VHH binders against Putative polysaccharide deacetylase (cda1). Designs and how they scored, part 12

Target 1, 320 residues: Putative polysaccharide deacetylase (cda1), of Schizosaccharomyces pombe (o13842)
Amino acid sequence: MYETRDLTGNAGKPVDTNPWPNNSKIAVSFVVNYEEGGERSLLYEDEGFETFLTEAGLMPFPNRPVRERSIESCFEYGSRCGFWRILNLFKKHKVPFTCWAIGQAVEKNPVVVGAMEEAGCEVGSHSHRWINYEGVPPETEYEHIKKSVQAIQKASPSNSAPRSWYTGRASLNTRKLVCQVYKDLGLPQPFDSDEYNDDYPYWVADPLASKPGAEDDKGLLIVPYTLEVNDMKYAVAPGFCNSDDFYTYARDAFDVLYEEGLEGAPKMMTIGLHCRLTGRPGRFRGLQKLMEHITSKEGVWVATREQIAQAWSAKHPYKA

## First folded at step 20 (VHH)

Design j3 (from z2 with T107K)
Fold by ESMFold2 at other seeds, fold request of step 25:
Structure j3 (fold): chain B 320 residues (1-320), chain A 127 residues (1-127)
Amino acid sequence: as target 1 above (320 residues)
Amino acid sequence: QVQLVESGGGMVQPGGSLRLSCAASGFTFSDYAMSWVRRAPGKGPEWVSYISSGGGWTRYADSVKGRFTISRDNAKNTLYLQMNSLKPEDTALYYCARSDFTKYRGKSDFTYHFDYWGQGTQVTVSS
């Protein structure tokens, strides 16, 4: 796959049937990344400490084959404090999020899965480790994918396997490997979020089918994610300087898509969050403002990615 | 406690077929990737084929591609190797081997490696 690119999509045309319930003008997916305990560390036999999306991301910080406790401490804030602060906000507003949960992080702190389920949130998979899977052998990536599904299911009080998938720093093999693992486990194919290229879900051919359009091609639903309406921009350049930068950007993105929905083109929007980033009190204010803005509007459906995928599939089924 | 027992070897003429089996016990079979490894007389071990823990991802040495098929039945804790179009150079003692590929150490560090082996089953291809 990836031998060609789909630069066309819908060619600017709105879908002809609004799939969102109650004639909603926008579907909003909040995503909480739960990564703490899956990041690089000598403690986990990695070759160095984590350097991505840390508080040190904009300052020189040479990587060395040592533990960097300051970075580890910042991650721990996410699991100890930030996760709970964010979860409580969503409970207060009675709206759900989807979690990208790292399997190893879940193994090391399984209580978060039950807490999210109790609050009505979806727990999806972020693979097993929080590393760059480019260049990871497919033999290893297969086992990581499988291990993450099992870890999340084991921690789940309802024994639920994740239905939504996002690797992030994926390999060219990732999509096919994910589908293969789910097939091997006898699980329904997950909804794939390793794309950033549309404001609608869309179908692609099943990577396990003999050929696109064949009788064995059951399709794969893509539910796009975002790297721009995402609090990772607190930790990368050019990025958010303060919580108002995040709020203003996310609000403006929401307002544009909401207005397009009012004009007959209801779409979806994703907002990406990280426990250790937006969970900090100074950044958290931006999320509070955004939540108040979004929940004050009529015709807004705040939903899990599974709910969005199901609503889409019901009105726009795959045609091989 | 880990036990891997190969069977199904024997004598066969060139062009013939055999099916090897490996019975696994003492561990959760479905958690581990498996391989077949062979040793020809007087030679060191040669990796033949790999299958992922769930069964859906496989690889083959170039010397056996298109002729051999690895498979597993996780409900029966059994690994298989279907060997078709056998050649005299396939003559070897065939071992069932277990791997844990969940550890990541970097791109350049990957190699097929095994933590447990069986006793092997002999395959002899001769006219």
Scores: ipSAE 0.692, ipTM 0.889, lowest interface PAE 1.6, mean pLDDT 93
Fold by ESMFold2 at other seeds, fold request of step 25:
Parts: sequence; C-alpha cells; structure tokens
Structure j3 (fold): chain B 320 residues (1-320), chain A 127 residues (1-127)
Amino acid sequence: as target 1 above (320 residues)
Amino acid sequence: QVQLVESGGGMVQPGGSLRLSCAASGFTFSDYAMSWVRRAPGKGPEWVSYISSGGGWTRYADSVKGRFTISRDNAKNTLYLQMNSLKPEDTALYYCARSDFTKYRGKSDFTYHFDYWGQGTQVTVSS
C-alpha cells in the first residue's frame, strides 16, 4: 500500500450514472467532529497540553508538561454548549450530519451518541484519542481503533457500530489496521474518509486481500473528506477571520459543484465542523447562513456519509 | 487475581511439533494483547511472538518465522502457540505474557513489554 499514487482519478470525466436519489444535482455531507475529552492533557497521562485547533492560536509559551486549563475549558465549551447548538440547528432543518466521534470523548460523555441517533445523524469513528497517530506503534493503534468502535457501540442505544471512519492525522498503517479490527470484530468494513482528493467516492483494493484483484479482494470504499471547506480554518492560517468568510467560501464551493451538477456532473461535497469552533455564537451565524442557502435549493441531497456510500455502491459497485 | 497458566510442553525429537496453551483468568482476556516469551538454558528471555487483542494482528521473532503460529480463542480465554519443525535451539521454558498497549507515551520508542507472566512450560527438543 502507498507504493504508488493515483494522480488520474476519472481524468475529468463525470460518472455515467447519477447515483444520488431523486436525480439530485449534489450530495452534501455535513460533518461534526466530536473531539472534546480526547485531546492531549496530563490528566490523561499525555506529555503535554493540546495545542492544535485551539482558540489560543500559536501559544506564546513553549508547550510544557503541564495542564493548560484555559485550553481544556475551551474544549469543554464544545461538549457543553457547541455540540448542542449545532445539533439543534440540524434538527430544525430536518437534515442529518455525520459525526466523527473520538472514542474517549464518547466514554466521558456518552449521552451525545443517543442524541445524534435520535436526530437521524450518523455516528462514525474518529479513533480513540485526538492525537497524531503517525508516531503511534501499530500495536497501540490497533487497540485504539478497537476501543473507539466499542465505546461508540456501547454508548449507542441501538447498539450500532460506526460504519464510517476518519482518523485525520493517520499513520501509514491506519487503513489496514482499521480494516483488520473490523474483521476481527465481525463487522462490515467501514467507509474510509482518510482522503481529500476527489469530489466522488471511489473504490480501492481491499487492504486485507492477498493481492489487489484477487478473489478475496472485496474492495474498500473511499468517501473523501475536506480540510478546506472546514471550520478548522478559524484556527489555522490562512484562515477565516469571521463567520462571513466561512459562509462565503462554503457557499461558493457549493454553488460551483451545484452548477456542475445542473450541467450533468452531479458530485458530492463535504463541510467540516468542530463543536468548539463553529459552536461559538459568532461563528455559528455563518453555519446558519450556509444552512439556509443549501436547504433553499432544489435538487440538493443532504445526507450522512453512510447514505452517500450506499447510494454510490448501488450504482457503481466494486469490480475486482 | 490475574492468572496465566501455560501447558503443553514436553520432550520431542527435532522436526517434531508441539502445541502450547495458556489459560487466562481474572481479567477480560479479549481486551489484552498477548505474547509468548522463552528462556533458553543459560540465556536471558527472548520475545517469541505477539498477537493483538482481537487476534488479527501478529508478529514473530525472526528465529521462529514460518515455523510457529500464535493464535487465541477469546471465547475460551486461551492463548496458543503451534510449534512446528522444532529444533534443539527451541529448547526453553515458554511463558505466556500479557500486555496493555492502549497507553501512548509520545516520547519513547516502542518495545514489547509485559505486566503479567505465567510460571512457564518446558519444551525440550532432543534426539
């Protein structure tokens, strides 16, 4: 795996069959990252406090082996307030999102899983901790993947295991480890979102097959994610200064893809959100405007990643 | 109350086979990675093999690759080591060992480490 790169994709050609229901011109996936309680802290025996995607920007002090309660407090806003504000907006508009849920965050606040299920949202996995897995041994990463699936399933009133997967800061082992854990647990392979490279889902060879194209190659569906239509840009440079920056960028991305769909190339779009970022009232206004824009258009399918994966697979099945 | 009890050792001729078992109790077996470790006469401990808590991720020392197979049955709380094509150099006391790899220490290089061990079962390969 990763010995070669696929720089070609569809070579600019639209797919020949619209997979979206009701002849929709675009499939829109809102994603809510639920990370609060999974971030680095000495409370969890980590080496330091969390410094990524925080309200503090670049910290004026070197990261030290101490707790930074101000950063922890900002994360707590996401779980205490921001998550609920965002969930209520989606309930009002009667459209779903997919959640990337951190397993440890779910263990520490399991009520969020039931709330999302009741609202018709999908709860996917964001692994067990909110850390950079690049340096994590595969032995440890295996156990984290398994713990996250079990934590989410345990918190689920329907006893549902996550069907969608995103690590984010992944290792070169992550994709194969995720598939192996799901196999070991007797679960169907998840849909993998640890790619950012297309406006369509697409198939890759099953990482567990004896070789690509073999009889045991059942494929793995990639449902790409985004780092640019993403409220993380409130906390990185170059980024969004205010909620209108987020709204305008996301609206324009939607309009371009929507227009391409009207012209015969219906695609998918993802919008990434974080409870602690867009959940702040000043930023939340941008999401409200975006929701009004998207839901006012005809031929728009706002769906979970599982729904998108299922619709795609039905029209574009894997060929090994 | 963690208890690991190895069995299945014995004397075999070179080229023979043995199957070691390790009965686990006092903890949720399926939550832990497991290993086999051996101590040959006059030598220190040598890690032999590892298996993930779910059973699907394994590793082997170079000296045993292709000859030994680690497995587990989480319903029976039992770890196994199938030892084929045995050599005199495999003569050792074999231990079942438990690991908790769920904690990530971002600074240290990974090494196989163990928090509980059994008393061992003797394997002797001699003609």
Scores: ipSAE 0.721, ipTM 0.895, lowest interface PAE 1.5, mean pLDDT 93
Fold by ESMFold2, look of step 23:
Structure j3 (fold): chain B 320 residues (1-320), chain A 127 residues (1-127)
Amino acid sequence: as target 1 above (320 residues)
Amino acid sequence: QVQLVESGGGMVQPGGSLRLSCAASGFTFSDYAMSWVRRAPGKGPEWVSYISSGGGWTRYADSVKGRFTISRDNAKNTLYLQMNSLKPEDTALYYCARSDFTKYRGKSDFTYHFDYWGQGTQVTVSS
């Protein structure tokens, strides 16, 4: 896998059949990252404190072997306040999101899984820790993947295992390992979001098949994610200075894709959120404005990633 | 108390086969990755094979790849090693070893992850 790159995709050709229900012109996936309690800390025997996607900006001497309570405190705001503020907005507008939940974060605050399910949201997996898996041995990554699935399922009042998967800082082994864990647990293969390269789902060969196209190749559905329509840009450069920057960028991305859908090429859009970032009141205003904009339009389907995957698969099944 | 008990060793001729078993008790077997490790006469321990806690991810030392197959039955709490095409250099005391890979350490060395070992079962390959 990854021996070659697919630089072509559909070569600009629209899909033949609109997979979205009610002839919707766009499918919108809001994603809420729940990472609080899974980040790097000496408390968890990591080599330093977390420096990625924080309020602290650029700090001298990054990755020092100490605890940084200011950073830990900012993450705690996400779990204590930001998560609930965001959840309440989605309940108000009666639309769902998909959560990328870190297994260890769920273990330390399991109540969030039930709260999300009660609100009609999907709880997917973000693996077990919020770390860079590129340097993690495959043997360890396997067990992290399994632990995250078990943690989420255990916290779930419906005993649901996550159906959607995103690691983010993945290894070259991640996709195959995820599929192997799900197979070993007797669970349906998850939908994979560790790609950023298209505006609709697409099929790849099953990583566990003997060869691409073989009889045992049942396919793997990719549901792309985003690093640009994403509130992480509050914490990186060049990024968003204020909530109007986030709102304007996300609105414009939505409008472009919506217009393409009106012209016969309906697509999907993802909007990435982090509890500790957009959950801050000053940034939250931008999400409120975006929600009003999106929910005011006709022909918009705000859906979970599982719903998007199912709708796509029904109209565009895998051909082995 | 964690207990690992190997069995199935014995004497075989070169080219022969053996199937080793390891009975596990005192812990939730399906939560742990398992390995086979061997110690030849006069030598230190050599890692032979690894299997993930769910059974679907395996690795083999180059010296045994293609000849040995590790497997597990989590319902019976048993680890297996099918050893085919045995060679005199496979002669060793074979141990069943448990590990917990869930803690990230930034290291790829298997030995940092073993916490319990069995007493071993002797495999002797000679004419």
Scores: ipSAE 0.600, ipTM 0.850, lowest interface PAE 2.0, mean pLDDT 92
Fold by ESMFold2 at other seeds, look of step 23:
Structure j3 (fold): chain B 320 residues (1-320), chain A 127 residues (1-127)
Amino acid sequence: as target 1 above (320 residues)
Amino acid sequence: QVQLVESGGGMVQPGGSLRLSCAASGFTFSDYAMSWVRRAPGKGPEWVSYISSGGGWTRYADSVKGRFTISRDNAKNTLYLQMNSLKPEDTALYYCARSDFTKYRGKSDFTYHFDYWGQGTQVTVSS
């Protein structure tokens, strides 16, 4: 895996069959990251404090043995206020999102899982901690993946394990480890979103197969994510200054893909959100405007990533 | 309260096989990664093999790779080591050891570390 790069994809060809229900011209996946309580802190025996995607921006010397309570307080806004503000908007418009839930964050505030399920949203996994897994030993990453699945399932009133997966700051081992954990737990393989490279879902070989293309290769569905139509750009440079920057960029991305769908190439779009970022009232206005724009159009399917994966798989099954 | 009890050791000729077992009690076995560690006469401990808490991720020391197979049965709270093609240098006291790999402290300092050990079971390859 990753010895070569797939620079070709579909080579610009639209898919033969529109997989979206009701002949929809675009499938839209809103994603809400629930990370609060999983971030770096001396409280959790980490080397230092969190600086990524915070109100303070990158701070120097984050591996100092101190707690940065101001940053922790900003994360707490996400779990205490921002999550609920965002959830209420989706309930008002009667459309779902998919959550990337950090296992430790769920353990520390499990009520959010039931609230999301009641609203018709999908709760996927963001692994156990909100850290960079690139240098984490596979032994540790395995146990984190497993803990996150179990934490989410335990908090779920329906006892549902997450079907969608996104690590973000992943290691080269992550994809295989995730599949191995799901196999060990007796669960179907998740839909993997640790890619940013297409406007369509697509299949790759099963990482656990003996060889690509072998009889035991059941495939792995990739449902790409986004780092550009993403409110993380409020907290990284160059990025969004105000809510209108987020709104206009996301609207324009939607309009381009919607127009391509009208011309016979219906695709998917993802919009990434963070409770502590867009959940702030000033930024929230941008999401409100975007929601109104998207939901006012005919031929738009706002769906969970599981729903998108299932619709895609039904029309474009893996051929091994 | 954690207890690890090894069994299945004995004397065997070179090229022979043995299957070690480790009965675990006093903790939720399926939550922990497990290892086999051995101590040859007059030597310090040598890590032999590792298995993840769910059973699907394993590692082996170079000296045993291809000859030994670690496995676990989480329903029976038992760890196993199948040892094939045994050599005189495999003669040692074999311990079952528990690890908690869930803590993350940074990118450095990873080693196999163990919080509980059993009493060991003797394996002697008769030379």
Scores: ipSAE 0.716, ipTM 0.893, lowest interface PAE 1.5, mean pLDDT 93

Design j6 (from z2 with G106S)
Fold by ESMFold2 at other seeds, fold request of step 25:
Structure j6 (fold): chain B 320 residues (1-320), chain A 127 residues (1-127)
Amino acid sequence: as target 1 above (320 residues)
Amino acid sequence: QVQLVESGGGMVQPGGSLRLSCAASGFTFSDYAMSWVRRAPGKGPEWVSYISSGGGWTRYADSVKGRFTISRDNAKNTLYLQMNSLKPEDTALYYCARSDFTKYRSTSDFTYHFDYWGQGTQVTVSS
C-alpha cells in the first residue's frame, strides 16, 4: 500500500449513475471535530502543551515541558459551550452532521455522544488521542484505535460502534491498523476518510486482503475529507480573518459543486468544523449564514458520512 | 494478583512441533498486548513474538519467523505459541509476558517492554 500514488482517479469523468437520493445534485457532509480532552498536555503525561489549531496559531510557542492553561482553557470552551451551540444549530435546521470524536475526549465527557445520537448525528472515531500518529509505533496505534472504538461504543446509548473513521495526522500503517482492529472486534469495516483527494467516494483494495483483486478482497470505501473547506483555517496562516471569509469560501465551494450537479455531475462536499473554533460567537455567524444558504436550495442532501457511504455503495459496489 | 501460567513444554525431536499455552488471570486479558520471551541455557532473555490486544497484529523475531505462530483466545484468557520445525537452538525456558503499549508514542524509542512475566515452561529439542 502507498507504493504508488493514484494521480488519475476518474480522469475527470462524472459517475454514470447518481447515487444520491431523490436525484439530489449534491451530498453535503458537515463534520464536527470533538477533540477537547485529547490534546497534548503534561496532565496526560505528554512532553508539552498543545500548539496545533489553537488561538495562538500565528505565533508558535517553543515546545516546553510545562502546561499552557490559556490553550487548555480555549479547548474547554469547545466542550463547555461551542459543541452545544453548534449542535443546537443543526437541530434547528433539522439536518445531521458526522462527528470525529477523540476517544479520550469522549471518556472525559461522555454525554456528548448521547446528545449527538438523539439529534440524529453520526459519531465516528478520530482515534484515541489528538496527536500526530506518524511517529507512533504501530503497537501503540493499534491499542489507541481499539480504545477509541470502545470508548465511543461505551458512551453510546444505542451501544453503537463508530462506522466512519478519520485519524487526520496518520501513519503509513493507520489504514491497515484500523481495518485490523475492526476485524478483531467483529465489526464491519469502517468508511475511511483519511484522504483529501476527490469529490466522490471511491473504492480501494481491502488492506487486509492477501493481495488486491484476490477472493478475500472485499474493498474499502474512501469517503474523502477536507482541510480547506474547514474552520481550521481560522487557526493557521494564511487563513480566515473573520466569519465572512469562512462563509464566502464555503458558499463558493458549495455553489461550484451544486452547479456541476445541475449539469449532470452530482458530487459530495465536506465542511469541517471544530467546537472550539466555530463555536466562538463571532465565527459562528459564518456557519449560520452557510446553513441558511445550503438549506434554502432544492436538490441538496445534507447527510452523515455513513449515509453517503451507504448510498454510494448501493449504486457503485466494489468490483474486486 | 496478575498471574500468567505457562504450559505445554516438553521434549521433542528436531523437526517436531509443540503448542505452548499461557493462562492469564487477575486482569482484563483482552486489554493487553502479549508476548512470548525465551531464555536459552546460559543466555539472557530473548523476545520471540508479540500479539496485539485484539489478536490481529503480530510480530516475530527473525530466528522464529515462518516457524512459530502466536495467537490468543480472549474468551478463554489464553495466549498460545504454535512451534513448528523445531531446532536444537529453540531449547529454552519460554515465558508469557504482558505489555501496556498505550504509553509508547515514538517509533524511534520503541522497544518491547514487559510489566509481568510467568514462571515459564521448558522446551527441549534434542535427538
Scores: ipSAE 0.701, ipTM 0.890, lowest interface PAE 1.6, mean pLDDT 93
Fold by ESMFold2, fold request of step 25:
Structure j6 (fold): chain B 320 residues (1-320), chain A 127 residues (1-127)
Amino acid sequence: as target 1 above (320 residues)
Amino acid sequence: QVQLVESGGGMVQPGGSLRLSCAASGFTFSDYAMSWVRRAPGKGPEWVSYISSGGGWTRYADSVKGRFTISRDNAKNTLYLQMNSLKPEDTALYYCARSDFTKYRSTSDFTYHFDYWGQGTQVTVSS
């Protein structure tokens, strides 16, 4: 499956001059990562404490097999305060987001799923733990994928399984394993966001097909994500120093894509958020400014990833 | 409370086929990966095959690839091993084993994940 790279895409040509509902000039996907309770800790029999995307930045000392309560406390701010602050902003503006929810995090605080559904948001899966799956055996990753789907569905008042998928720190087996788990559970194939390489959805061959183009190849829709229009840049280098850095960067990315849409090439944009990062009040101001900017424009469709996937697939069905 | 009961063993000629069953009770069968393990006369246990809790991911020892097929019916709480093209070296006591792969381990030895084993069913491949 990853034997070659597609460096061409659509070669700079517009795919569709009107792919979105209501002649919208851009589709905007806000993503809220709900990870709190899934991160590394000795409490969960991990080797050490979490060091990625924390308030401590790049750690100057070696990780040790101890608990680091300051880091755990910062994650808890995300689930206790940051998530709710962000959710309330989206409710105020009456637009939805897609959540990448970690299964274990949902198990430990299931009320967030119902709150998101009530607000019209989509709850997708971020796998079961917030760890690097590179090097995790496929047998273990299979069971993590399955547990995450079931945890989210169990917490869902509508008994809904996640339709959108993102692992992030994925293995080379992840895409096939995700599709296999969904098939085994009798669920429709999910929309895969473990790509960062385009401004519109696109099809790849079904990883479970006997071969690309065969009768059993039903395709897999990729809905790309982002690591650059993403508040993770508050916690990595080079990154954002303050909320104006985030706001300005995300606004400029939006304006470029919006202008391209006005000129006949409407695209999609993703904005990645983390409860424990943008949920802090000083950073939250940047999201508030961005929301005001985006929602003040005509011809903007703020949608869930499922909605984007469905709109695209209706106009661009897979052709094996 | 966990019970794993193997059946379907017996005597068969080389080249023959046999289907083993393992009836599971006392736990939620569909939550667990399952394996078949065998012990030949005078030898230690040998992992034979693995199937994921949902049934769609399988692995086989090199010695049985292409000849054995593991499957499960989660509605009936039953694990199966279809054994074709049997050889005298397949003669062994075959065990059904329950596995928990949800915790990461640094070892790739499947047996480190087993928490319960059945009593076994004898398979004899002879003249």
Scores: ipSAE 0.559, ipTM 0.837, lowest interface PAE 2.3, mean pLDDT 92
Fold by ESMFold2, look of step 20:
Structure j6 (fold): chain B 320 residues (1-320), chain A 127 residues (1-127)
Amino acid sequence: as target 1 above (320 residues)
Amino acid sequence: QVQLVESGGGMVQPGGSLRLSCAASGFTFSDYAMSWVRRAPGKGPEWVSYISSGGGWTRYADSVKGRFTISRDNAKNTLYLQMNSLKPEDTALYYCARSDFTKYRSTSDFTYHFDYWGQGTQVTVSS
């Protein structure tokens, strides 16, 4: 895998059939990252404290062998307050999100899974720990992937396993390992979001097939994610200074894709959120404004990633 | 009360085949990766093969790759090693071993650690 790059995609051509229900002009996927409790800490025998996507910005010497309680406290805000503030907004507007849930974070606060299911949201997997899996042995990554699926399913009142997958800081083995774990558990292949490279879902060859196009190649659906319409930019430079920066950037991205849909090229858009970042009241105002903007438009389908994947697959099935 | 009980060893001629079994009890077998480890006469333990807890990810020592096949049946709590094209160098006491790999964060410090072993089953390959 990854021996070559696909720089072509659709070569700028819109798909020939609108897969979105009710002739919608855009499919919008809100994503809530639930990471709190899975981050680096000496409590979990990591080499140091977490320094990524925190209130502290860029840190010198990030592998100091100490705990940083202030940063741990900021993560705790996400699980104690930010998650609930965001969930309540989506309930008010009666639209769903997809959650990337870290397995260990779910183990430490399982109530969030039931709350999301009750609200009609999808709970996908973000693997077991919130760490960089590049350089982690495949043996370890396999077991992390499996633990995350089991942790989410165990916490689920409906006993539902995650159907959508995003690792983020993935290894070159991640995609194949994820598919292998799902196969070993007897689960349907997940929808993979460890790509950032298109405004449409698209098919790739099944990583478990003997070769691309073989009889055993059932395909793998990619549902791209985003690092740019993403509140992580509050915590990285150059990024968002205030909630209006987030709102105006995300609004403009939505308006461009919505207008393309009106002109005959209906696409999808993803908006990435983190409980500890946008869940802060000052940043939350930007999400409120964005939600009001998006839900005021006709022909907008706000959906889970599973719903988007199913609608796409029904009109654009894999052709091995 | 973890127990691992190996069986299926014996004496065979070079080029022959054997299938080893390991019966597991006292723990949730499907939660653990498993390995085969062997001890040749006068030598220390040598890792032979690994299988992930779900069964779909495997590894082999270079000395056995292409000749040995590890498998597991999680419904029967049993680990297997199919050994083909046996050589005199494969003569050893073969152990079933349990591993927990969830704590490793770096390939450079990765190693096959085992928290439980069985008593082993003898495999003897001689002409």
Scores: ipSAE 0.581, ipTM 0.849, lowest interface PAE 2.3, mean pLDDT 93
Fold by ESMFold2 at other seeds, look of step 23:
Structure j6 (fold): chain B 320 residues (1-320), chain A 127 residues (1-127)
Amino acid sequence: as target 1 above (320 residues)
Amino acid sequence: QVQLVESGGGMVQPGGSLRLSCAASGFTFSDYAMSWVRRAPGKGPEWVSYISSGGGWTRYADSVKGRFTISRDNAKNTLYLQMNSLKPEDTALYYCARSDFTKYRSTSDFTYHFDYWGQGTQVTVSS
């Protein structure tokens, strides 16, 4: 896996069968990252405090083997306030999101899983810790993947295991390890979002197959994610200064894809959100504006990633 | 209390086979990765094989690769080592070891992850 790159995809051709229900012109996936409690801290025996996607700005203080309570406090805003503010907006508009939940964050605040389920949202997995897995041995990554699935399932009132997967800062082993853990647990293979390279879902060979195209190759569905229509850009440079920057960028991305759908190429769009970032009142206004824009349009399907994966698979099954 | 009890050792001739078992109790077996470690006469411990808590991820020392197969039955709380094509240099006391890789820290000592060991079962390969 990853020995070659697929630079071609569909070569610019739209798929010939619209998989979206009600002849929708666009499928929209809102994603809420729930990371608070999984980030680096000396409390968790990490070597230092968290410095990524924080309110400390673009020049974080040098990391030291200490706790930085100001940073921890900003994450706590996400779990205490931001998550609920965002959830309430989606409930008001009666549309779902997919959450990528960090297993350790769920263990430390399990009520969020039931709240999301009750609201009709999908709870997927973001692995167990919010760290860079590129330096983590595969033996440890396996156990983290498994622990995150179990933590989410335990917190779930319906005892549901996550069906959608996103690690983010993944290793070259991550995709295969995720599939192996799900197989070992007797769970259906998850939908993988650790790609950023298309406006359509697409199939790849099953990482556990003896070889691509073999009889044991059942495929793996990729449901791409985004790092650009993503509120992380409030915390990285060059990025969003105010909520209108986020709104305008996301609106323009939506409008382009919606117009392409009207012209016969209905695609999917993802919008990435973080509880501690967009959950701040000043930034939240941008999400409110975007929600009003999207929900005012006809032919828009706001769906979970599981729903998008199922609709796609029904019309475009894997061919080994 | 955590208990690991190995069995299945014995004397075999070169080229023979043995299957080792390790019965686990006192903890949730399926939550832990497991390893086999061996100690030859007069030598220190040598890691032999590893299996993930779910059973699907395995590793082998170069000296046993292709000849030994590690497996586990989480319903029976039992770890296994199938040893084929045995050689005199495989003669050792074989231990079952429990590992906790979920709380790893970077270290040069791989055995840092082993927190409990069994009593061992003797394997002797001689004519």
Scores: ipSAE 0.574, ipTM 0.841, lowest interface PAE 2.1, mean pLDDT 92

